# Designs tried in a protein design chat: VH-VL binders against Cytochrome c oxidase assembly factor 8 (COA8). Part 93

Target 1, 167 residues: Cytochrome c oxidase assembly factor 8 (COA8), of Homo sapiens (Human) (q96il0)
Amino acid sequence: APERGAERRDTAPSGVSRFCPPRKSCHDWIGPPDKYSNLRPVHFYIPENESPLEQKLRKLRQETQEWNQQFWANQNLTFSKEKEEFIHSRLKTKGLGLRTESGQKATLNAEEMADFYKEFLSKNFQKHMYYNRDWYKRNFAITFFMGKVALERIWNKLKQKQKKRSN
Short names: E, the ipSAE of ESMFold2; O, the ipSAE of OpenDDE; V2, 0.75 times the mean of E and O plus 0.25 times the DockQ between their complexes.

## First folded at step 4 (VH-VL)

Design bb8 (from ba33 with heavy chain L107F; framework fv_belrestotug; at its last look DockQ between E and O 0.38; V2 from the best seeds 0.00; counts 0 for: pae E 12.8 > 2)
Fold by ESMFold2, look of step 4:
Structure bb8 (fold): chain C 167 residues (1-167), chain A 123 residues (1-123), chain B 108 residues (1-108)
Amino acid sequence: as target 1 above (167 residues)
Amino acid sequence: QVQLVQSGAEVKKPGASVKVSCKASGYTFTDYYMHWVRQAPGQGLEWMGVINPSGGSTSYAQKFQGRVTLTRDTSTSTVYMELSSLRSEDTAVYYCARGYSRWEGTFYYFDYWGQGTTVTVSS
Amino acid sequence: EIVLTQSPGTLSLSPGERATLSCRASQSVSESYLAWYQQKPGQAPRLLIYDASSRATGIPDRFSGSGSGTDFTLTISRLEPEDFAVYYCQQYGDSPLTFGGGTKVEIK
């Protein structure tokens, strides 16, 4: 089960077979799961009046999403590749073919597959530890910049109020 | 004034690689995705892939997976497209194009294009 | 992937005539994320229309786009000599981005 990315309230007009963000939306949007990473991408809105600080926050969030999706896409590919190699090697050791008499891919039962899952998790444990560390570091940085953007918006609201002489 | 200026024409033999540059000016380079589109002689337009100059992340059309590599140099505001294992059917004009969208992701139309780079693959 | 089929392949008209170019998608293009480009010989494509009906900056109002779902149309109300070119539609509602095969508008 990979960790889920950041999510916003769902305002999608669809929910059928193909997802696209609404053209008129002024907010970030959450799309369907990516077929390789199994993570839901966030589609980031780019306002016309985006400040440099707002831009840095948006790019940091996007870079974090891309990093996260790349990690899980790579892990899913490695998992699939090593699973097939494990099945192939165990079938060969047992003197069995790679396909059943009906032509479908031969597989192993759940008890036999449990050895693969244990070995895969053990082999990749340190990689997942570094991933978790980096995920938390990125999350804390994003939270910090969110705070800075909030303060910037308050300051700009006060500055814009001071510039107005009348309605 | 937004401009995308590409490197000059290339003549290559089958099996070689080509690297085409696209220098951007007149806008904040890291704010817009850069796409590559090619056009074989007498043919239509074909999308090849995209790079986000901010972080360098890429996505490629399946047809070009494993043969195309997009990179960028933010210090010179330049994107590079490298196509390896060239074949005669890779003879085409290659364009860089700036993707404009109010949204991050794959939802882009191309508001500015480079002048094109002719790559000819012949023995 | 979404296949875009443009018709006609070639449209032979005189200056002053109205041109109607069609682009049909194999699947519905969500939110009308469809663009039109003009390409003259030896030049890069130029954006005309985005989001099916919005004119790009600097494009004269004789160019208009319409349509939704699977059927999209580019209309040139009165052809001028500079309008004789090849026109491409492009969808950006789904990955990968795809183009139509083009419609050549040539002088009769």
Scores: ipSAE 0.000, ipTM 0.542, lowest interface PAE 12.8, mean pLDDT 81
Fold by OpenDDE, look of step 4:
Structure bb8 (fold): chain C 167 residues (1-167), chain A 123 residues (1-123), chain B 108 residues (1-108)
Amino acid sequence: as target 1 above (167 residues)
Amino acid sequence: QVQLVQSGAEVKKPGASVKVSCKASGYTFTDYYMHWVRQAPGQGLEWMGVINPSGGSTSYAQKFQGRVTLTRDTSTSTVYMELSSLRSEDTAVYYCARGYSRWEGTFYYFDYWGQGTTVTVSS
Amino acid sequence: EIVLTQSPGTLSLSPGERATLSCRASQSVSESYLAWYQQKPGQAPRLLIYDASSRATGIPDRFSGSGSGTDFTLTISRLEPEDFAVYYCQQYGDSPLTFGGGTKVEIK
């Protein structure tokens, strides 16, 4: 069976948000939920005098965001696809069409769908465990750099105050 | 000084693929998005797509979806544009352009451009 | 997509004259995220204006941008011989990024 190359649906970079932050703003903005991941992207402000540490933090946050967007976009797509296949398969097994006599999309009952959810969760359990692990690692790193940036900013403010007192 | 140096002119047959390179220098390569824009002879500018600083995410104009592939090599500070299934209408000058924005994840204007690569598709 | 219409298609002027180029968007360009580029024959485009009215680094004062919403203007106060080129507007307020059709400024 030829391996149908997984069409890497080039998930439009999370930056395809139609949301444009106000030009005069100097802070991060949260956009609307992405249509694929359902995650709200953060638009990160780039200060003119961004320190190397601030830049590193921003990049780490952006990278983590992109990683999350891609993961959930793919997960949601897989879920939707497998759900549809499950429904179709079960309906076929029951000798039911994809549409009811009334022309409505045939659906499975809650009990049958519960089996799908259990199976899906079981199948993806390891994937979710790895995701969670990596999520914690990334967020820990971000938090660590946030602390460093905060300290740097405090130090810079103290230096500026000292210079103003000496003049 | 920021420089974007593209590969030389290409002549291809219909149905072939072309891969154009854009080598960046004079700035931190991993800080900027890279875009590709083409210009058919005597025509205007057409945006093709963008690749993020890490090379892990791309976005393409709908017209080029499925035919264009952008890749990025951080070690050589080079971005590549590959266009497949070439047609005569793909005869154009292809430009890499550095995208600038004050906001990560937003849209960009182009502050620096490559010199352009002429791609000719002829039978 | 946002379609940008530039007018006029060709502008014939003499050195020293004022040039006014129009770029009209099919819909409002968010936050006035519009850029202008100059392109000379056989060269890559050069950024002139960003954010509708901000001059790029190294761009002479004779170049100015204005406008908001759907209507944008590039003005060259006094044309120099080197200003005879094609000018493009570009929006970056929505995806996909789009350019205008260009205005050719030529010597009369």
Scores: ipSAE 0.424, ipTM 0.781, lowest interface PAE 0.9, mean pLDDT 90
ESMFold2 (binder alone), look of step 4: mean pLDDT 92; pTM 0.936

Design nb1 (from na38 with heavy chain G56D; framework fv_ebronucimab; at its last look DockQ between E and O 0.48; V2 from the best seeds 0.63)
Fold by ESMFold2, look of step 4:
Structure nb1 (fold): chain C 167 residues (1-167), chain A 122 residues (1-122), chain B 111 residues (1-111)
Amino acid sequence: as target 1 above (167 residues)
Amino acid sequence: EVQLVESGGGLVQPGRSLRLSCAASGFTFEDYAMNWVRQAPGKGLEWVSGISWNSDDISYADSVQGRFTISRDNGKNSLYLQMNSLRAEDTALYFCAKDSRYFLGTGHFDVWGQGTMVTVSS
Amino acid sequence: QSELTQPRSVSGSPGQSVTISCTGSSSNIGAGYDVHWYQQHPGKAPKLLISGNSERPSGVPDRFSGSKSGNTASLTISGLQAEDEADYYCQSYDYSLSGWVFGTGTDVTVL
């Protein structure tokens, strides 16, 4: 999760647009954590004359973000559901109710919960291995296109300097 | 209009080969994974093979593994299926399907061709 | 070669609602993969009806709706019409097969 600063706010609507070169937003924005995945989404900037390489990179990043958020939202939901089912099952096996005499949810001790955590990790091991493989395939493609975009931008800047020196 | 057109089907004896082609138009072909799906006469849909946008991720149904080869040419907007060692059970209508995603596994098939018929007669 | 289980056929009169179930396993729907639905009229190619468990593509009427719970997904056709007579297939990804899996198909008949 990159530590980029607070989300920028500009006063473009309903008034005179303010352009401030050092504060001009030409960058992606990072939003708050998603409720289900607990991942911070990137809100991508789309320039007016986005090159084909820049567009491909943005689309690859957008798809990978959606995939990653969907995976972790599902895993967090599954974890919570199976945890409650495990607790419910073990309380019932011990002849205990789901709530204490005070009305609070009954729980298991740390030793009992360790069995759940071990079983959950073991059950999901292969699924996470497939996730890691797919993550690396996606990240390799993204990194490759980041390099291509960086080189394209450098060459465009060099050509701009050559044009100005000819004047 | 987004369109997929399959070709290369026909009647063939068991043990022979066929090569199917799928010509894509109306969308940026290289931005999507592609799939082959078949349907035997009077039967349901069976996924055959898929290929990611850049060909780095390829998968096959167990029934065709080692006999079929999926490939794509992004420069020609074309998807291919090389079908070797054909068997009677490979007789089916073969559809080309566009995935909604670059990579396999998280998309859906939003555009289908009309299919090309492959008949393997003993 | 696991496949997603659907009823063979479902019938309804015009204006009624019908529901098609789609049951998978822990390596596909139960692993959290989305369920997609396709409609296929006789002699035609399949077409996408529902994606991402419940999303309708442009041009699909509001009477089609989808949901998923556990390892079972459902397609509901509310207000059945004559043109809804077709075969319907669910689909999910299966990580153990490294591939897509379709349902067995459901023939919807409008009486």
Scores: ipSAE 0.583, ipTM 0.808, lowest interface PAE 1.7, mean pLDDT 86
Fold by OpenDDE, look of step 4:
Structure nb1 (fold): chain C 167 residues (1-167), chain A 122 residues (1-122), chain B 111 residues (1-111)
Amino acid sequence: as target 1 above (167 residues)
Amino acid sequence: EVQLVESGGGLVQPGRSLRLSCAASGFTFEDYAMNWVRQAPGKGLEWVSGISWNSDDISYADSVQGRFTISRDNGKNSLYLQMNSLRAEDTALYFCAKDSRYFLGTGHFDVWGQGTMVTVSS
Amino acid sequence: QSELTQPRSVSGSPGQSVTISCTGSSSNIGAGYDVHWYQQHPGKAPKLLISGNSERPSGVPDRFSGSKSGNTASLTISGLQAEDEADYYCQSYDYSLSGWVFGTGTDVTVL
């Protein structure tokens, strides 16, 4: 009985980057590209005296990062799957096998693949438009909070200087 | 304790307006998107509207688009649903639902109120 | 309104396993959005049962499990108990609607 190859359910794992920054690091770290999204995750540093504004900024960034990772992981998976299906379908239509005589994976020419890319982009156009809209909204909010945090830090530095002059 | 309490439901005639309120407690209200979900008697759940943590993103179901307005007051830990041009089909128990995220679309509803009943009848 | 498709009812005997399917479209589950599950007892508010396709919140028994493949998500209740008699709803986000969509709901009966 031929062992039915367990279709590896490529469940896009919740992209917890296996990269762990050093415990003593006081900086954000950039991990290697995620294998599914190809995005580099940022490991955010959490200061001991994190202000409420800093915390909110961090959380917004974290959520947005997770959102981006998930979107691109799924998009890349969909792309890969549809591409493979397209290739298989076209090869079958041509009466060609999935492998060449040399045992290599059969491929389509650039013109045929151009049709796939055009179709894929057309099919996913609306999805990308919504992504872009949401991306701008999220990043605008983050940028706004970056400004707030910057102002808070300036204010705190000024207060500390005043206190030192009074003593 | 994390809690959502809906109010403002009641009996109204078709074409009238009603305003629902949801009071939030036990969590940082401004850190979460909020939603309204309704359930007609003996029917399933229907998402009505959602609003992001900062109100920059608002969405409505097609069934209520142009008639309902979602809003929030983060200073009062309150969510609102202004319902105009009410129809018989709007008769439902309206739930306030807390999102697990700041923005719409990537979270889940982790806290629900008990709901407030809206009845639209002639 | 675009609803996720669920079976109307599922029944099982105590100790049995039952599975509820939730079928979406290319604009929600098929687009890669997560599926969440809610349990609702009669006269009660919905309660989060499964988040992010398979994650169990605190207090949810291990007999509840979620999975997702393609355009379909599944909730499995193993070791069915009398207290599991309730309505179950799947939920996902639809980018074309810019909103949340619920499943049609499934009534689970314990025989």
Scores: ipSAE 0.791, ipTM 0.915, lowest interface PAE 0.7, mean pLDDT 92
ESMFold2 (binder alone), look of step 4: mean pLDDT 94; pTM 0.960

Design nb3 (from na38 with light chain S96Y; framework fv_ebronucimab; at its last fold request DockQ between E and O 0.55; V2 from the best seeds 0.70)
Fold by ESMFold2, fold request of step 13:
Structure nb3 (fold): chain C 167 residues (1-167), chain A 122 residues (1-122), chain B 111 residues (1-111)
Amino acid sequence: as target 1 above (167 residues)
Amino acid sequence: EVQLVESGGGLVQPGRSLRLSCAASGFTFEDYAMNWVRQAPGKGLEWVSGISWNSGDISYADSVQGRFTISRDNGKNSLYLQMNSLRAEDTALYFCAKDSRYFLGTGHFDVWGQGTMVTVSS
Amino acid sequence: QSELTQPRSVSGSPGQSVTISCTGSSSNIGAGYDVHWYQQHPGKAPKLLISGNSERPSGVPDRFSGSKSGNTASLTISGLQAEDEADYYCQSYDYYLSGWVFGTGTDVTVL
């Protein structure tokens, strides 16, 4: 199914921080929408004592964000370019100019634009199906490692309690 | 520094099998997807197969689908290609290539081995 | 199998510029996938030359440049030198094939 180019669950914020003192207490934070993809990037916090599992999780999330940003940036540009080409072609077929009497860009009515949206969705159906498949593969791996990190943190917390009691 | 060493090539009759290995060193093997690329004598490069960092995503060229099996052992820093039902057109120098990314499709091949020759002939 | 189209050969004199085209389809380059370029000298393994359409790895001379527009990518070698005589391959990903595709290869000759 076609999904609109915007913030998605795979780029949704995991944590937000506007200020980060001390470094150990900081969290990931969310930036403004990217100009091209319209997705809000996560800016990842790297703690001083990041474990190997935490590092792997962060790298998987970073790569997935880059992939997602690139996909939607390209889809947004393609959509805009093909929309203008469609309008230009239909205006030319109807013998109309590219600009209105007031000098603004001419466009098509809602019914005519519906033809464009249908054609764009049909043309990109397979591409978006493969995107969804890859999205799930990436997010399954990320979710798995989120669980491993959570268990690692619980285990470390229990070991610290055990050490404190034995002192 | 970073190195890929292929092995397991040789002369084999059509319909037989071979197993290629690629030993990796100088980098964290499990952080990258891996690929096999072949080049028939005097011909261009042809991608054969790729495998993601965790083996969760595997792809094959149509020409080898169902006959070849890619696998990896992250504990041994090794990539494998099991080639069954070999044909004359599989004759090529087989390269192991390191992907720059965890998953297939968004990286590039930044390190290559020198290749191992597979010859399929009677 | 599917492959990206490149000219079989190009040639130029030392100091000249040559451009190698790489044409794909709507399921690879036209879908917005990056194009990468590899250089292969005779008897040697391929070497990454350009990644991400236009990025040069460390150690690649700045006379190599790449670009992409629509279904076509280009590699330009400015100031051609004798050591640039080699085969050049473009590469992209194809979502329909779920795999990598290489170009047909271009033999660059320095006259």
Scores: ipSAE 0.647, ipTM 0.851, lowest interface PAE 1.5, mean pLDDT 87
Fold by OpenDDE, fold request of step 13:
Structure nb3 (fold): chain C 167 residues (1-167), chain A 122 residues (1-122), chain B 111 residues (1-111)
Amino acid sequence: as target 1 above (167 residues)
Amino acid sequence: EVQLVESGGGLVQPGRSLRLSCAASGFTFEDYAMNWVRQAPGKGLEWVSGISWNSGDISYADSVQGRFTISRDNGKNSLYLQMNSLRAEDTALYFCAKDSRYFLGTGHFDVWGQGTMVTVSS
Amino acid sequence: QSELTQPRSVSGSPGQSVTISCTGSSSNIGAGYDVHWYQQHPGKAPKLLISGNSERPSGVPDRFSGSKSGNTASLTISGLQAEDEADYYCQSYDYYLSGWVFGTGTDVTVL
């Protein structure tokens, strides 16, 4: 019977964090770290009277969060894969098996692993630079929009105070 | 109905300039990144330029870098492509394409215009 | 410009399955960016066929399926119909180019 090679889904599933905040929550929740990205997702609170600016801010934050989750999930997957390949290659070169006599996964020493990390970081340096650039662009836009929302909220509070004084 | 309508195409001589416009309707224009994609006659699709929802991120293909300028007017629901120093190889049908996201690089092009033809010939 | 590599043409008989490959690089598909697919009929604008590697937008038949593995994405058309005769383009984002990249396009012919 041909062993159906488990096609390792090399795509990190968009792991919608199974964390469901309480339905009556009036604040943002931070979920547990995602298993692929290791980032903690934020579950954004949606107020009943969400303004268009607040909604847009939320959507910008959500999109940026999804972008971050996807980037790091893929980066971690790539890292894990390349790390494993590196280990296997080095073990093979040493004439060592993938498992120790005790049945444990064979590992490389810290010095050998340092070489891997250096190489990996060097190889991914540009990718990280572009990520950082885009991260700053996104967060700048979000921060700017946070300022707009804050101003709107202040204005709305002032209008409400004026109406209460006039009645 | 969600619609993109390109305009401004035409016949131009090499070295001349042309400005394309794309009028958007049926959606909140300021909530999406926008792109220009071109297709030379009998050729494939080539991405030309993209602009984020707030113009905070702009990118160009190497083939048009330094010659083309993408811009948008969210108040007019309009996307523009200023094309300078036009070359024969810029001859193409130019599509306006709506991104599904605010920012570049994470969405997909869910709405396309019918395109406007740019012909650069001596 | 780094284009994603597609076969120039794919042909099949009605009812058959055809697969279009889209091969990228470590800076796009291999970097984990999603692959999108577009269908373009002659004289028409491209239409989104598959988003996010495998998601079908509303109105796209279930006979269209997308997958991604490593640096390669695939579009499968099962139960090929005459109306499926078109050009198909894959798309991904390239971080090095800071831009979108399209595939070279595949002409699908129904025999």
Scores: ipSAE 0.857, ipTM 0.948, lowest interface PAE 0.6, mean pLDDT 92
ESMFold2, look of step 4: ipSAE 0.644; ipTM 0.845
ESMFold2 (binder alone), look of step 4: mean pLDDT 94; pTM 0.959
OpenDDE, look of step 4: ipSAE 0.813; ipTM 0.925
ESMFold2, fold request of step 13: ipSAE 0.641, 0.629; ipTM 0.848, 0.843
ESMFold2 (binder alone), fold request of step 13: mean pLDDT 93, 94, 94; pTM 0.956, 0.957, 0.958
OpenDDE, fold request of step 13: ipSAE 0.857, 0.857; ipTM 0.947, 0.948

Design nb5 (from na38 with heavy chain G56D, light chain S96Y; framework fv_ebronucimab; at its last look DockQ between E and O 0.58; V2 from the best seeds 0.64)
Fold by ESMFold2, look of step 4:
Structure nb5 (fold): chain C 167 residues (1-167), chain A 122 residues (1-122), chain B 111 residues (1-111)
Amino acid sequence: as target 1 above (167 residues)
Amino acid sequence: EVQLVESGGGLVQPGRSLRLSCAASGFTFEDYAMNWVRQAPGKGLEWVSGISWNSDDISYADSVQGRFTISRDNGKNSLYLQMNSLRAEDTALYFCAKDSRYFLGTGHFDVWGQGTMVTVSS
Amino acid sequence: QSELTQPRSVSGSPGQSVTISCTGSSSNIGAGYDVHWYQQHPGKAPKLLISGNSERPSGVPDRFSGSKSGNTASLTISGLQAEDEADYYCQSYDYYLSGWVFGTGTDVTVL
């Protein structure tokens, strides 16, 4: 049975990742890092017999991944933008240009850059605190449903064993 | 047909309490976050409170924090807003709104009720 | 309380284009949260018009479009029709407030 018709695309359209999992994969796929968030997305497997409980677990995981990807994509862009602004501001204060004699980007030494990192962490403390709180709330729900799915599967196995023994 | 129907509004004196209800139908209520939004007469929309699908994530606007309590009963497909210590500034049409997501923060409000009027005056 | 800033009103003749701005802060639109737009006719409930900055739900005409850049989002109504006369609200999430914030609202008048 050839998989040609099951391939999603010969060439993926424009995007940060060109990952295209096999159509008939029986497992979740972990793709390459997203261009903006630097997080590896999970491509979830949907079995043909997915129970309502299993479906809810998968949807919770999908939504949480989307939330996490969005947060870190934006945080990385903000970090990069503010870092460049800081470097440029400090170079001007020192009377230095944005490039060295060789044409390379001028930088600050590690001690000078430590000021930026401290300022960035302090400025973003509340944002990260709320992110961590929300992360725990989401992952508690996911862990709870992982347990419920596991119990459902065990109970279904026991029901099938009892049905076979009685017949 | 997807619908949200609010009830429980009315005229009430300052300092009193009122409980709003929102009955949901036509969708799987337990799979979505829910929100209350109010609109004072002739004014804009103001988000009041939101609750995640499982009630573990609840948030309130600063103007109602400590006075209002949002809750839901997924078995009855119902959303509630307990409004205590009512003030004249709480006078508004209160809408129930369905979120598109399980949790707060990344969705949008795709279904709205027609609202129930709350008037707080002496 | 934090609000998203919109112009109080805009107007245009039928067939013209109007654009409504929505400006937020670093804790909402500037933090990367999506902007959603709602249309409200007098005496009616709000209706979702644009989600996820630029996505139109089924039944919303192509003449409505949205975009976002930095702390600012925009709703554009091209080919203005008499039925577009309504109030328009933008919305985003604010991580500091742990809640949703709406714009101040824009009254669109068709001349």
Scores: ipSAE 0.537, ipTM 0.785, lowest interface PAE 1.8, mean pLDDT 86
Fold by OpenDDE, look of step 4:
Structure nb5 (fold): chain C 167 residues (1-167), chain A 122 residues (1-122), chain B 111 residues (1-111)
Amino acid sequence: as target 1 above (167 residues)
Amino acid sequence: EVQLVESGGGLVQPGRSLRLSCAASGFTFEDYAMNWVRQAPGKGLEWVSGISWNSDDISYADSVQGRFTISRDNGKNSLYLQMNSLRAEDTALYFCAKDSRYFLGTGHFDVWGQGTMVTVSS
Amino acid sequence: QSELTQPRSVSGSPGQSVTISCTGSSSNIGAGYDVHWYQQHPGKAPKLLISGNSERPSGVPDRFSGSKSGNTASLTISGLQAEDEADYYCQSYDYYLSGWVFGTGTDVTVL
């Protein structure tokens, strides 16, 4: 009896994008879309003289990015799973196999799939509402700190100009 | 050393109020969400309340909603729990717990205090 | 209050492996929130044992391992030692409650 290979359920690794920016880069880099979340990760540059405000901003952005990656990775996996289960259940109810006579994966028509999407959206409505709320809270905080960092940079530039005029 | 120290526990009558405090040290307090967790004698852990790093996000367990108020003073590295309308069921050891993240819901509790005992009895 | 479901007690002999299950719902573990595990010895504060389903903090022995599948997480203690006798709690976040939820707790006894 052939040992049915235990299908390694690909747990969505908390995998930081394997994309490593060049070591000499002084800029933020945008990686390719993550295979689970489909979100493009940002690799944040860390300056040698990072201020406490800049560091906090970076950390807030990093945490928010990780939060978004995790949410959408899980949402996409759930969607894919439920979609497949829906298709299988409907095909079975119709007395149809999972494969067509041509060996292709059997699919449902657009109308049947519309029912799935409606049901899925209805079922996940509250989850999306909470996500949106939290998204706004996080981004508001980030935007506020962007403003603070901008002001700090302006102030530092002004101080440097004054010091150069006094010498 | 990273440390949390709870205080303000004691014996109170039902319907009275009590204020718990948690003093944080050894880390940047304003960079982390904070939580209160309680444990009734011989019972399991129960999450009570959480507050984000900037106090913009606050949440409560249903059991304490409308009676308890969580707050923080980042300048004093302190977390507070104002407990009003106390009930016998609120009798527990109350722990201060540090979150690993700025915001609620995505971290874990990496540092715990030793707890302060609250006893509500007639 | 929505608690995560754990077995009340688990026992094993020294050197054996024991597994503690933690079952949640579609609003917490099933929603994709991470599961964390805490160890609590009698009269002590809880200590973080596992974070992010499977990550071990520094100082946690390799004999502790965590996993998650669907609505259920598991903590496995391999090579059970006398010092592992404690209460174990799982934790996750619930979006309906907008708050943290703990498991009912599991008492691990070393026979």
Scores: ipSAE 0.773, ipTM 0.906, lowest interface PAE 0.7, mean pLDDT 92
ESMFold2 (binder alone), look of step 4: mean pLDDT 94; pTM 0.959

